# Designs tried in a protein design chat: VH-VL binders against Ubiquitin carboxyl-terminal hydrolase 19 (USP19). Part 11

Target 1, 103 residues: Ubiquitin carboxyl-terminal hydrolase 19 (USP19), of Homo sapiens (Human) (o94966r282to384)
Amino acid sequence: LAFVKNDSYEKGPDSVVVHVYVKEICRDTSRVLFREQDFTLIFQTRDGNFLRLHPGCGPHTTFRWQVKLRNLIEPEQCTFCFTASRIDICLRKRQSQRWGGLE

## First folded at step 4 (VH-VL)

Design q59 (from pa with light chain T97S W99Y; framework fv_ponezumab)
Fold by ESMFold2-Fast, scan of step 4:
Order: C-alpha cells, then structure tokens, then sequence
Structure q59 (fold): chain C 103 residues (1-103), chain A 123 residues (1-123), chain B 112 residues (1-112)
C-alpha cells in the first residue's frame, strides 16, 4: 500500500502518535510490527469507503503500510489500538528529541 | 526462504553447561524475537525464554531463569542458548522459533521453527 | 501459570473420518487488545512443530482447509474434517496471552 490517510503529532518529549483513518479493522488478522526506525501496519478491513478506493480488494485482502521513521524508536515500548473509527499508533522515542516530522 | 539452522547434538555430563546455537537466514535478523522451546523424550513442549536480537533484551521462564542465558551475535545472525548445571531432566530436543515484535504487546505465536538440537545429559 | 489441558491425549481415528481435539485453559486467554492468543501446532514424527492455526481460528498459509479452529475464552477446539495419512503426529495447543507461555500436554493422532 503506497498511501493511507493519516496524520501524526509529537506527544510530549517521548512519543509520536500516528492516526490512520481506516475503520472496521479485523482485529484477528491486523497488527503493527515495530523496528528500530520503521513500522509496518498490516491490516484487513470491512471499511466500504476504504475498499471502494482499492478495486479488486475485499475484506480478506491483507494491506501493508510501511513507514520509515525520521528517528529511532524503542520497538518493545510502542503500542497500537484499533478503535471503531481509526487506528492509533504510539511510537516511543529512543531519544527525547523533537523530530519535526514523521519521516 | 526463511531458515533457522541449529547446531548439532550434544552429550553432556551432569553439572556441565551446554550452549546451543540457532543461525537465522532469509530475513532481517533483528526484526524478530527468537524463542527457545524444549521437549523431553515422549513429553510435551516447554517454553524457555526469548531474546530480541536488536537490543539483546531477554525474557526467561521463571523455573529456568537461574540457569538459562540467551545471547546473540548480530554479525553472524546467530542466537545462543546456554543452560548450566545440567541435570538428567534437561535431556531434551531444544528448538529455536521465530516471532514478530508487536511492540509492547507481550503475546507470542511462534511462526517458524528450527530443526531442533538433541541434548543428552548422562554420565 | 496458565494450565492448558488437552483431551483426548490419544486419538486413534480411521482414515477419512473426522477428528476433534479439545483444549481448555485455566483462565481466559483474551488479551487486553481483544484478541485471543490460542495457537495450534502439529508435530509429525521426527519433525519440529509446525504452526497450523494462530489466534483461535486463523489458518496458516499452506495448511489444508480440512483443519479448523474454534472457541473462545477458555474452551477451544481443533477439528480435522477428514483425516489423511499425513496427519499422524502430535497436536499441541499453546497460549501466547500470559507469561509464562504454556502448551497443552499434546494429543497423539494415530491411524487405525
């Protein structure tokens, strides 16, 4: 997946929060993989608006979205949550520094 | 072509230590946990612990934490599991297994396994 | 520790017949993210374990559809709709939700 609607902000000195705007995520088959300087969101969804933008794909299609990060994170301290309206990803910075951007 | 290739069989005397290796290939070594799971003859599976090859962080099963040490060498993409003060009850096949790093979520499901290393503890 | 109990421990089946294995946990396997980390593994004679099913019901790539997993909370089932000769081996359930992570005792599937 080249693009998915998202935004991000720095939460205090230690964290970066990324919101991904896809709803109706299938929890069993979706997750976020964290590495030292990138993450991959792997998901399946029943979001009709999202699927309409991806002809030929359906609820059983696995989408992958990888983001190379501006700075290093602590993979084992990062979290994510699937809500009814979006995906929330919380990145834990390795160094408490201002990033100025996600990538 | 993901592969986890383990070292060969070992025969040790009671009280000795054994060090088993697991060499990873076909993927980025530092992106996945490596677990160690053992199986005594005719018995079930027992989780021993895991290592994150990126930072070297480890988490051991409570009953083994005083005797087990897991390390890695990133230059050779190899994980080591050393078990000390060997007893006859440590006779088992030792497996390494891979798992995804899903952040702070401490849940596991072992997606790929090595071929196993037989360790026999006898006089 | 979460105790995983499988039944039966020995399962002789006639080729082509269905087989069913039960797995019960001493406490709920629902993790805080709403997922249940109950996994099933197959170990054929002389081989390392192979994952069949992860998170209760998700079949791994290359696993035949005659294998299915179901259940919730503390009670789980692995079903084989029509047993084939290659299915001989030991089947283990495993909980990945609570440290320390634990396996059931194993169920040995044998062809009569």
Amino acid sequence: as target 1 above (103 residues)
Amino acid sequence: QVQLVQSGAEVKKPGASVKVSCKASGYTFTDYYIHWVRQAPGQGLEWMGRINPSGGSTKYAPRLQDRVTMTRDTSTSTVYMELSSLRSEDTAVYYCARDEIVGATEVYYFDYWGQGTTVTVSS
Amino acid sequence: DVVMTQSPLSLPVTLGQPASISCKSSQSLVYSDGNTYLNWFQQRPGQSPRRLIYKVSNRDSGVPDRFSGSGSGTDFTLKISRVEAEDVGVYYCMQGSHYPYTFGQGTRLEIK
Scores: ipSAE 0.540, ipTM 0.865, lowest interface PAE 1.8, mean pLDDT 91

Design q60 (from pa with light chain H98Y Y101P; framework fv_ponezumab)
Fold by ESMFold2-Fast, scan of step 4:
Structure q60 (fold): chain C 103 residues (1-103), chain A 123 residues (1-123), chain B 112 residues (1-112)
Amino acid sequence: as target 1 above (103 residues)
Amino acid sequence: QVQLVQSGAEVKKPGASVKVSCKASGYTFTDYYIHWVRQAPGQGLEWMGRINPSGGSTKYAPRLQDRVTMTRDTSTSTVYMELSSLRSEDTAVYYCARDEIVGATEVYYFDYWGQGTTVTVSS
Amino acid sequence: DVVMTQSPLSLPVTLGQPASISCKSSQSLVYSDGNTYLNWFQQRPGQSPRRLIYKVSNRDSGVPDRFSGSGSGTDFTLKISRVEAEDVGVYYCMQGTYWPPTFGQGTRLEIK
């Protein structure tokens, strides 16, 4: 997956929050994998609006979205949460520095 | 193709130490935990611990933490498991297994396994 | 530690017949994210374990659809709809919700 609708902001000196706008995530087949300078969101969804934008795909299609990060993170301190309306990803910075952007 | 290739069989005397290796290929070495799980002859599976190859953080089973050490060499994509003060009950097949790093969520589901290394402790 | 209990420990089955293995945990395996980290592994004679099922009911790639997992909370089942000769081996359930991860004692499936 080249693109998925998202936005991000720096939360204090230590964290970056990324919101991904996909609904109805299938929890048991979806997760976020964190590495020291990237993350991959792996998901399946029943979001009709999202699937309409991806002809040929359905609820059993596994999507992968990888983001190469501007700076290093602490993979074992990053978190994510699936809500009814979106996916929240919280990245823990390795160095307390301003990034100025996600990638 | 994902592969975890382990070192060959070892025969040790009681009180000695053994160091088993697990060489990863076919994926980015630092993206996954490597766990060690052992199996005594005719018995079930016992988790020993894991290492994050990125950064080298380890977590060991409480009953083994005084005797087990896990390390890695990122230049060769190899994880090592050393068990000291060997006893006859340490005779087992030792497996390495891969697991996803899902951030602060530490859950376990071992997706790929090495072929195993037989360690025999005898007098 | 979470205790995983399998039954039966020995399962003789006639080729082509169904087989069922039970796995019970000493406490609920539902993680705070809503997922249940109950996995099933197959170990054929002389081979390393191979994962068949992850998170209760999700079949790994390459695993035949005759294998299915089900259950919730503390009670789980692995079913083989039609046993084949290559299914001989020991089957283990494993909980991955709590540290340390723990395995059931294993169920030996044999052809009679």
Scores: ipSAE 0.410, ipTM 0.839, lowest interface PAE 2.1, mean pLDDT 91

Design q61 (from pa with heavy chain T105F, light chain N35Y W99L; framework fv_ponezumab)
Fold by ESMFold2-Fast, scan of step 4:
Structure q61 (fold): chain C 103 residues (1-103), chain A 123 residues (1-123), chain B 112 residues (1-112)
Amino acid sequence: as target 1 above (103 residues)
Amino acid sequence: QVQLVQSGAEVKKPGASVKVSCKASGYTFTDYYIHWVRQAPGQGLEWMGRINPSGGSTKYAPRLQDRVTMTRDTSTSTVYMELSSLRSEDTAVYYCARDEIVGAFEVYYFDYWGQGTTVTVSS
Amino acid sequence: DVVMTQSPLSLPVTLGQPASISCKSSQSLVYSDGYTYLNWFQQRPGQSPRRLIYKVSNRDSGVPDRFSGSGSGTDFTLKISRVEAEDVGVYYCMQGTHLPYTFGQGTRLEIK
């Protein structure tokens, strides 16, 4: 999926936080897969505004968003959290360096 | 079809080391953790540790961390578990198991298991 | 380490009757993401464990709907609504919230 609203920022030298703006995530069927230099967000949602932008899709549609990262991460130390208004993804950098961007 | 196929039974003497393999097929090897769980005869299950095949990073159970080493070979989609300084108490069936979710290191699932490898430690 | 305590340890049941297994954890299994990583496994004699339930109440593919999981925080239950002969084996609860991951002692289900 190329059309998911997101932003990111570096939180200190060791982390990058990514916000994905989708509401009403189905927690039981949504997750984030982390690898050394990419992640995949897999989700289902009941967000009517999001689904309206994807004609033919509904609450049972599984969306996938893969991001190739600028630098390496520690997959085991990365986390994610589903909130009422967005998805928060916290990436732990493998090396403490400024990235300047997510991809 | 997802499969985890383990190496055959081993008989070792106290003080020796054993290396068990687990070959994965039917899925993308680097997208799932592999855990090792053992079961002594007539006893319950004990988690030993896990490896991330993507980077090779590992987490071990504290009581075993001085004796266990986990490695992988991405070209053959195989994970290895080596246990050193064997004792009679290490006699067990050793299982590998796949973990579908890789978000946080404290949260995982075991959805597919290998058939088990019997390791007997006796003099 | 988180201690997982199952009850009963031995569960003789009559075919067609319900069965229930309790699992209690020494601390809360709710992770910071809001999920509870409590899983149930079945091990039939001579076989590898098989996951039945993940995240408290979600049934794995191929698992009959006579199996159900429930609970919250530190108290969890696995129920079999109508025991079949193939259900004989040992059942384990397992927590995946805290490292190291830990299992209950196991409950042996037998047909009487």
Scores: ipSAE 0.006, ipTM 0.595, lowest interface PAE 11.8, mean pLDDT 86

Design q63 (from pa with heavy chain S54R S57Y, light chain N58Y W99L; framework fv_ponezumab)
Fold by ESMFold2-Fast, scan of step 4:
Structure q63 (fold): chain C 103 residues (1-103), chain A 123 residues (1-123), chain B 112 residues (1-112)
Amino acid sequence: as target 1 above (103 residues)
Amino acid sequence: QVQLVQSGAEVKKPGASVKVSCKASGYTFTDYYIHWVRQAPGQGLEWMGRINPRGGYTKYAPRLQDRVTMTRDTSTSTVYMELSSLRSEDTAVYYCARDEIVGATEVYYFDYWGQGTTVTVSS
Amino acid sequence: DVVMTQSPLSLPVTLGQPASISCKSSQSLVYSDGNTYLNWFQQRPGQSPRRLIYKVSYRDSGVPDRFSGSGSGTDFTLKISRVEAEDVGVYYCMQGTHLPYTFGQGTRLEIK
């Protein structure tokens, strides 16, 4: 995917939080891969509204969203959580500096 | 079938280095961390560090960081752990173990383990 | 570093009887995502460790339901409702919340 509905903000000096707005994520087939300056969200969903925006795709379609980050992160300290209404991704900055944006 | 196969037993002199291998099969090598954990005779488990095979990124236990190096070869799906400046206290069974590269919510620490490699440091 | 303390260190048990192992951490194991990364491992003599329980109470595939985990924050318990001969071995708790990851000192379960 070139785009998925999201927003992000800097939480304190050391973190960037990314909210990805997709419901009904299939936990067994979804994950986030973190690297030093990018991350990839890999997911399957049964969200009818999301699938409606992607004609030809269904619950077994694996979506991939890769984000090149503005600055370096600590991949091993980054986390994510699947909730009923969204995906929360927490990025740990390598340096405590203002990013001004995600990408 | 997921399998982690480690190299054979080693006997080393104090001050030497040892390099242990862990060959992965039955899964996508770059989707899982590989941890190294050791166990001295009659003692408990000690985490040494982990490597992300995708980028080669490592995190080491602070007490071992100056002596341990972890690397990987993606073409052979193999992870290596090298420990230098060996002391008698390094005599242990060394295990590799895999862990899925997902966020904390789905991290499954040490779901599959290698058979272990005995390293004996003696004069 | 987070210190993990197990009790008892030696646990003799009669076949068919219940067994209980305590694990205490020197600080909270609740991660920033609200999850608690406390795992339990079994090591049978001469074998590699095998994970039994992850995230306090979730049982790994193939692990019998006679094994159960419970606890919160800093105080955790592994219970075996009815000990079988195959359960002989050393049990370790492990925290995955804080780097470096740390293990308890182990509890040896023996049949009497």
Scores: ipSAE 0.005, ipTM 0.576, lowest interface PAE 12.4, mean pLDDT 85

Design s01 (framework fv_reozalimab_arm2)
Fold by ESMFold2-Fast, scan of step 4:
Structure s01 (fold): chain C 103 residues (1-103), chain A 122 residues (1-122), chain B 110 residues (1-110)
Amino acid sequence: as target 1 above (103 residues)
Amino acid sequence: QVQLVQSGAEVKKPGSSVKVSCKASGGTFDSYAISWVRQAPGQGLEWMGGIIPIFGTANYAQKFQGRVTITADKSTSTAYMELSSLRSEDTAVYYCARTYEFGDSIYYFDYWGQGTTVTVSS
Amino acid sequence: QSVLTQPPSASGTPGQRVTISCSGSSSNIGSNYVNWYQQLPGTAPKLLIYSNNQRPSGVPDRFSGSKSGTSASLAISGLQSEDEADYYCAAWDDSLSGYVFGGGIKLTVL
């Protein structure tokens, strides 16, 4: 995926929170992988509105969304959580600097 | 520390196939791609292809399409490269390398295996 | 033939500055990051410079990279005998959808 609907904000000096707006994520086949300057969201979803935007894809399609980050993170301290209406990704900054943007 | 450990040297006859393994340790196997790069004696480096283990999807250089198969076994953190229809010019050292990929592009190889010598006897 | 062009050999004496060139096109160096790999005799290649000018941990600051247009350069200052090796530039090529290497340059420390 080139794009998925998202937004982000800096939570205190040490974290960046990213919200990814895809509903009905299949938890056991979805995850977020963190590296020092990017993350990859791998997911399957039953979100009919999302799937309608991707003809030929269905609930068993594995989507990949990869974001190259403006600054470095600590991969082992990053987390994610699936909610009913979105994915929350919490990035732990390597340096407590203001990023001004995600990418 | 990240390590890639490859299988031992092979001697093969023309027309046969060879399968080389690459076991990753010390890092996250799922978070990176694995590429195969070969080097004929006294020659330069040549990218053959790579795989993203989490997706099971392999991409191959045009020159090797139809002859190379790259696979991964996530349960053992091992990638494999099988080259078929061997010729004497396939005699080379074959390297696996941990690959930083973004989108459909390779940016760089940050850790390399020690290499596996494959000799195709005439 | 190599997609990226490097001279086949270069030499220097200890303490000198040596520059290794790499020429490509708009589909590779012109559009993508350039990386450099060092290969000591009898060993696997090692990442020396990535993303045009970044050094992995453990690479001395004597090594630096630069990129301008469709060309890239690796500079080695304060040349040492242990720098004697083959050096390869490399980049992704959009037209080939593949990773391409230069032909490699044999650096001799005299």
Scores: ipSAE 0.383, ipTM 0.846, lowest interface PAE 3.2, mean pLDDT 91

Design s02 (framework fv_reozalimab_arm2)
Fold by ESMFold2-Fast, scan of step 4:
Parts: C-alpha cells; structure tokens; sequence
Structure s02 (fold): chain C 103 residues (1-103), chain A 122 residues (1-122), chain B 110 residues (1-110)
C-alpha cells in the first residue's frame, strides 16, 4: 500500500504511537513486524469502507504497509494492538530524542 | 550481533535429498526473510528462494520450483532448505542469508551464513 | 548464463580507481534497487553496497555505487591489495519474480 489513513504522536521521551485507521482486522493473518528503522504492517480486513477503496480486493487480500522511520527503534520492545476501530502501534525509541515526525 | 550458523557438509548420492539448516541468533528472527543462495565450484551465485518465517510463506526461483522446499521453525529460529532429486550439477556451497525486503523494489542480504558444502557423487 | 551481465575479470594496481559494470534490463535494474556483494577467497559473500549507493557500517567510503537506466556501476577508489575478490551485482527481477545476480567479476590487484 502506497497509503493508509494514519496519525502519530510522541508519548513521553521514549515512545512513538502510530494509529492506523482500518477496522475489522483479521487477527490470525495480520501482524506488525519491527526492524531497526522501519516497520511493516501486514493485514487482512473485513472493513467494507476500506475494501471499497481498493477495487478487486476482498477479505482474503493481504495488504502490506511499510514505514521508513525518522530514527532508530528497539524492535524487541515495540508492540501493537488491534482494536475495533484501528490498529495501535507503539514504537520504542532507541535513543530518547524528539523525532519531530514519523518519517 | 546477528549470526547465521549452518549445518555441516553433506555427501549425497544422485537421486537422494539433502536438508540444510540455518540457525539465526541476535536480532528478531520473525522480522526478516531468510533466503538460500548456492554457488557451484568456481561459479557464481544463484538465488534459490526465500521464506518469511512469521507466515511460513516461501517463494522459489523457477529453476528450483518442484525440487526445493524452504521452511522455518520460529521456536528455534531455524530455517531449512531441502533439495530433492539430487544431480551431480547440484554440487555446490549452499548459503542462507538474512533478507531485508522493503516495498516492491528493495531486496538484499545483510548477513550470510558460513555456507554448507553439498557434494553429489556416486 | 547469469541474468545480469558483468565482465568476467578486471585488474588494477594499488591506488588506482577501478569501475565494475553491471548491465540488466527494465524488469530488474531498470525497476529495482541494485546491490553489490564482495566475496573474498574461501569466504561467504558480504554486503558491500545496498539500494544503489548505500554503504553498510564498516564498509570504507572508497567503495561507491551508482545506477543509470538499466545499468549499474561499482567504483573502488584507492585500490588496496585486500580488495582482491569476486564482486557481484544483484537485483530483484519483476519478470522472474526472483532475485538475480551478475556472473561475478574477479578483481586482481597487481
């Protein structure tokens, strides 16, 4: 994916939180993978509004969204959570510094 | 520090199969693909295929389709490459490599195993 | 033979600048990033340049990469004896849905 609706903010000195606005994520076939300066969101969804924006795709389509990060993270300390309305991704900064932006 | 350690040398007869292991340590095993690359004596590098461990999804070079099987065991951070119906032309050093993939255009190997020599002879 | 084309051999003397070429097509180099690997005798390959022109930590700045159209080049400035090795270019190929290598070039430091 070139685009998926998202926003982010810095939570304290050590974390960046990213919200991805896709509903009805299929948990067994969806995951966020963290590397030292990027993450990859891999997901399948039953969100009708999202699928309407991607003609030809359906609930079995695997979408991938990758973000190159402004600064380094600690991959093993990063987490994610699927909620009814969005995906929450919590990035753990390698160094306590203000990023000023996600990418 | 990332390290890939491969199983030891193998001598096989034509028609048999070989299974080579690659144990990863350091870093997050699940977040990178693992590829297999071989090199016949005095020849160049040849990509055989790769696997994304988290989903068990593998893809293979057309030349090896039907003869190669690449698998991963996340619990032991180990990837495997099994090559069947061995021929003398399969004599080579087999490498595993940690694969960085980003977008549709970025794909490269940042860490390599030491290699496993497989000799196919009668 | 190999999908990407490289000369089979090259030579230089210490201090010289050497350029190693790599030719492909629109489905590989023309559409995707080029990487370079160095293989010292008896060892596994090592990543030398990734994504056309990026150097991993620990690779001297004497090594640089470039790409133009369907071709790529590796430049080695201030050639040293320890640079004697085989060099491979590589890229993803969209038509083959796989990773492809050049045939490799044996660089001899005289």
Amino acid sequence: as target 1 above (103 residues)
Amino acid sequence: QVQLVQSGAEVKKPGSSVKVSCKASGGTFESYAISWVRQAPGQGLEWMGGIIPIFGTANYAQKFQGRVTITADKSTSTAYMELSSLRSEDTAVYYCARTYEFGDSIYYFDYWGQGTTVTVSS
Amino acid sequence: QSVLTQPPSASGTPGQRVTISCSGSSSNIGSNYVNWYQQLPGTAPKLLIYSNNQRPSGVPDRFSGSKSGTSASLAISGLQSEDEADYYCAAWDDSLSGYVFGGGIKLTVL
Scores: ipSAE 0.471, ipTM 0.859, lowest interface PAE 2.3, mean pLDDT 91

Design s03 (framework fv_reozalimab_arm2)
Fold by ESMFold2-Fast, scan of step 4:
Structure s03 (fold): chain C 103 residues (1-103), chain A 122 residues (1-122), chain B 110 residues (1-110)
Amino acid sequence: as target 1 above (103 residues)
Amino acid sequence: QVQLVQSGAEVKKPGSSVKVSCKASGGIFSSYAISWVRQAPGQGLEWMGGIIPIFGTANYAQKFQGRVTITADKSTSTAYMELSSLRSEDTAVYYCARTYEFGDSIYYFDYWGQGTTVTVSS
Amino acid sequence: QSVLTQPPSASGTPGQRVTISCSGSSSNIGSNYVNWYQQLPGTAPKLLIYSNNQRPSGVPDRFSGSKSGTSASLAISGLQSEDEADYYCAAWDDSLSGYVFGGGIKLTVL
């Protein structure tokens, strides 16, 4: 995927929080992968509004959204959480610097 | 611990095929791609292709398109590279490597297997 | 032939600063990150520098990378005998849709 609805903000000096607005994530077949300068969201969803925007796709389609980060992170200290209405991703900065943007 | 362990040396005849394995540990299969890079005796490094195991999708260098097949078995965390229609020029050490990719592009290889020597001779 | 051009050999003495060059084009070095690999005799390559100038954990400060336009350089300060190895530059090539290596340079410590 080129795009998925999201926003982000810097939480204190050490973290960046990313919210991904896809509902009804299938937990057993979805995850976030963290590497030193990107994360990849791999997901399946039953979100009808999202699926309508991707003709030919359904609940068993695995989507991949990869974000190249502006600065380096500590992969082992990053976390994610699936909620009913969105995905919360918390990135741990390698250096305590202001990014000014996600990418 | 990140480790890539490859299968042992092979001696093959021209026209045959060879299948080399690469057993990955340390979570490589869930977060990274695996590439295959070869090196003929006294020569430089040559990228052959790679696979993202979680998707099963492989991409090949133009030179090897049609002769190389790269696969992955998620249940055993093992990647394979099969090269067909072997010629003497395919004599080389074949390496698997943990691959950092973004989209369709490869950035770098940060951990390498020990290499598998393949000798093609009559 | 290699897509990226490196000199075939270089030499230095202990304590010297040695620079290894790598020349490419707009479709590879000009548009993408450059990485450097060190290969000691009889061993697999090792990632030495990634993303133009970043060092992996365990790589000494003596090694540094830089990129300018379609060229890249690896600098080795305080050369040591254990630095005797082959060094390869590498990058993604947009025109080939493939990863390309330089021909490699044999560094001899005299």
Scores: ipSAE 0.107, ipTM 0.769, lowest interface PAE 5.1, mean pLDDT 90

Design s04 (framework fv_reozalimab_arm2)
Fold by ESMFold2-Fast, scan of step 4:
Structure s04 (fold): chain C 103 residues (1-103), chain A 122 residues (1-122), chain B 110 residues (1-110)
Amino acid sequence: as target 1 above (103 residues)
Amino acid sequence: QVQLVQSGAEVKKPGSSVKVSCKASGGIFDSYAISWVRQAPGQGLEWMGGIIPIFGTANYAQKFQGRVTITADKSTSTAYMELSSLRSEDTAVYYCARTYEFGDSIYYFDYWGQGTTVTVSS
Amino acid sequence: QSVLTQPPSASGTPGQRVTISCSGSSSNIGSNYVNWYQQLPGTAPKLLIYSNNQRPSGVPDRFSGSKSGTSASLAISGLQSEDEADYYCAAWDDSLSGYVFGGGIKLTVL
């Protein structure tokens, strides 16, 4: 995927929170993996509104969304959570600096 | 610290198969792909294929399709490369490498194993 | 035969600037990022340059990469004796759906 609906903000000096707006994530076949300056969201979803935007795709389609980050993170301290309404991703900054943007 | 440790040297007969292992440490094994690259004596580097453990998919160079199988055991952080129907021209040093890939255009090996010498002779 | 074309050898003297060329096509260098690997005698290859012009930690700034069209170049300034090695360019190839290497250049420091 080139794009998925998202927003982000800096939470204090040492974290960035990213919200990804996709519902009904299949938890068993979805995850976020973190590297030093990027993350990859891999997911399957039953979100009808999302799937309507991707003709030819269905509940068994594996989507891949990658974000190259403005600055470095600590991969092992980053977390993610799938909620009913969205995906929450918490990035731990390697340096406590203002990013001014996600990418 | 990232380290890739490969299994020891092997001597095989023509027509047999060989399975080389690559144990990854110093990071999240499933956050990177693992590629296999070989080098025949005095020759250049040749990519054989790679595996992305998180997607459960392996990709193979056209030359090796049908003869090579690349697998990964996430529980032991170990990748494997099995090459069948061995011929003398398969005599080479086989390397595993941690592979960074992003999008359709970025693909490179930032850490390499020490290499495994495979000699195919009768 | 390699997919990317490199001269088989190059030489220089200490302190000289040496440029190593790599030629490809639209399906590899023309569309994708180029990487360079250094292989010292008897050792595994080491990543020298990635994504056309980026240096990994520990690689001296006398090594630089560039890309133009379907060709790429590695420049080594202030050549040192320890730079004597084989150098490989590499990139993903869209038509082959695989990673391809140049044939390698043996750099001799005279």
Scores: ipSAE 0.358, ipTM 0.838, lowest interface PAE 2.9, mean pLDDT 90

Design s05 (framework fv_reozalimab_arm2)
Fold by ESMFold2-Fast, scan of step 4:
Structure s05 (fold): chain C 103 residues (1-103), chain A 122 residues (1-122), chain B 110 residues (1-110)
Amino acid sequence: as target 1 above (103 residues)
Amino acid sequence: QVQLVQSGAEVKKPGSSVKVSCKASGGRFDSYAISWVRQAPGQGLEWMGGIIPIFGTANYAQKFQGRVTITADKSTSTAYMELSSLRSEDTAVYYCARTYEFGDSIYYFDYWGQGTTVTVSS
Amino acid sequence: QSVLTQPPSASGTPGQRVTISCSGSSSNIGSNYVNWYQQLPGTAPKLLIYSNNQRPSGVPDRFSGSKSGTSASLAISGLQSEDEADYYCAAWDDSLSGYVFGGGIKLTVL
């Protein structure tokens, strides 16, 4: 998956927050993997509007969205949360510095 | 900490196949790819291919297309490399390496197995 | 031959600075990160430098990397006898869709 609707911001000197706008994520079959310079969102969804944008895909399709980060993170200190309306991803910076952008 | 432990040395005849294993411990197996790199005696390093275990997708270097099969078993945190139609030129030390990949590209190998010596002789 | 070009050998004395070169093309070093691996005799390679100039935990700051255009360099300052090893540069090659290594350089500490 080349694209998924998202936005991000820097929260203080140590964190970057990423919001991914996909509804009705299947929690049992979805997760976020963190590595030192990327994260990968793996998900299944029942979001009809999202699925309509991906002809041939359905609720059982596993999507992968990988983001190469501008700077290094601490994978073990990163978190994610699935909500009814979106996915919240919190990245912990390895060095306290301004990134100026996610990628 | 992260450790990759490979199976023991093999002696094979030309035309046979060999299957080498690589068991990962310490850290999350499915967060990284596993690649196989070989080194013939006195020679340099040569990338053979790799696999992303969580997706089951393997990619191979052109030179090894059709002869190499790389697989992974997530339940045992083990990757495998099978090389068929062995020739004397396949005599080498075979390494597995934890791989940081992005999309279809490999960035680097951060941890390496100890190596498995495969000798092909008649 | 190797896709990335390195000299076959280099030498230095303890305490000196040694620079190891690596030459490629636009499809590899020119477009992608360069990494360096150290291989001590009889052992597996070890990641020494990644993403052009980053050091893994446990690698002394005597080791540094740089990249300019289609070339890369590994610098070893304060050379020690324990640094005697083979050194490989490596990068992804877009044209080959594969990971490529330099031929390796044997560094001797005199």
Scores: ipSAE 0.156, ipTM 0.767, lowest interface PAE 4.3, mean pLDDT 89

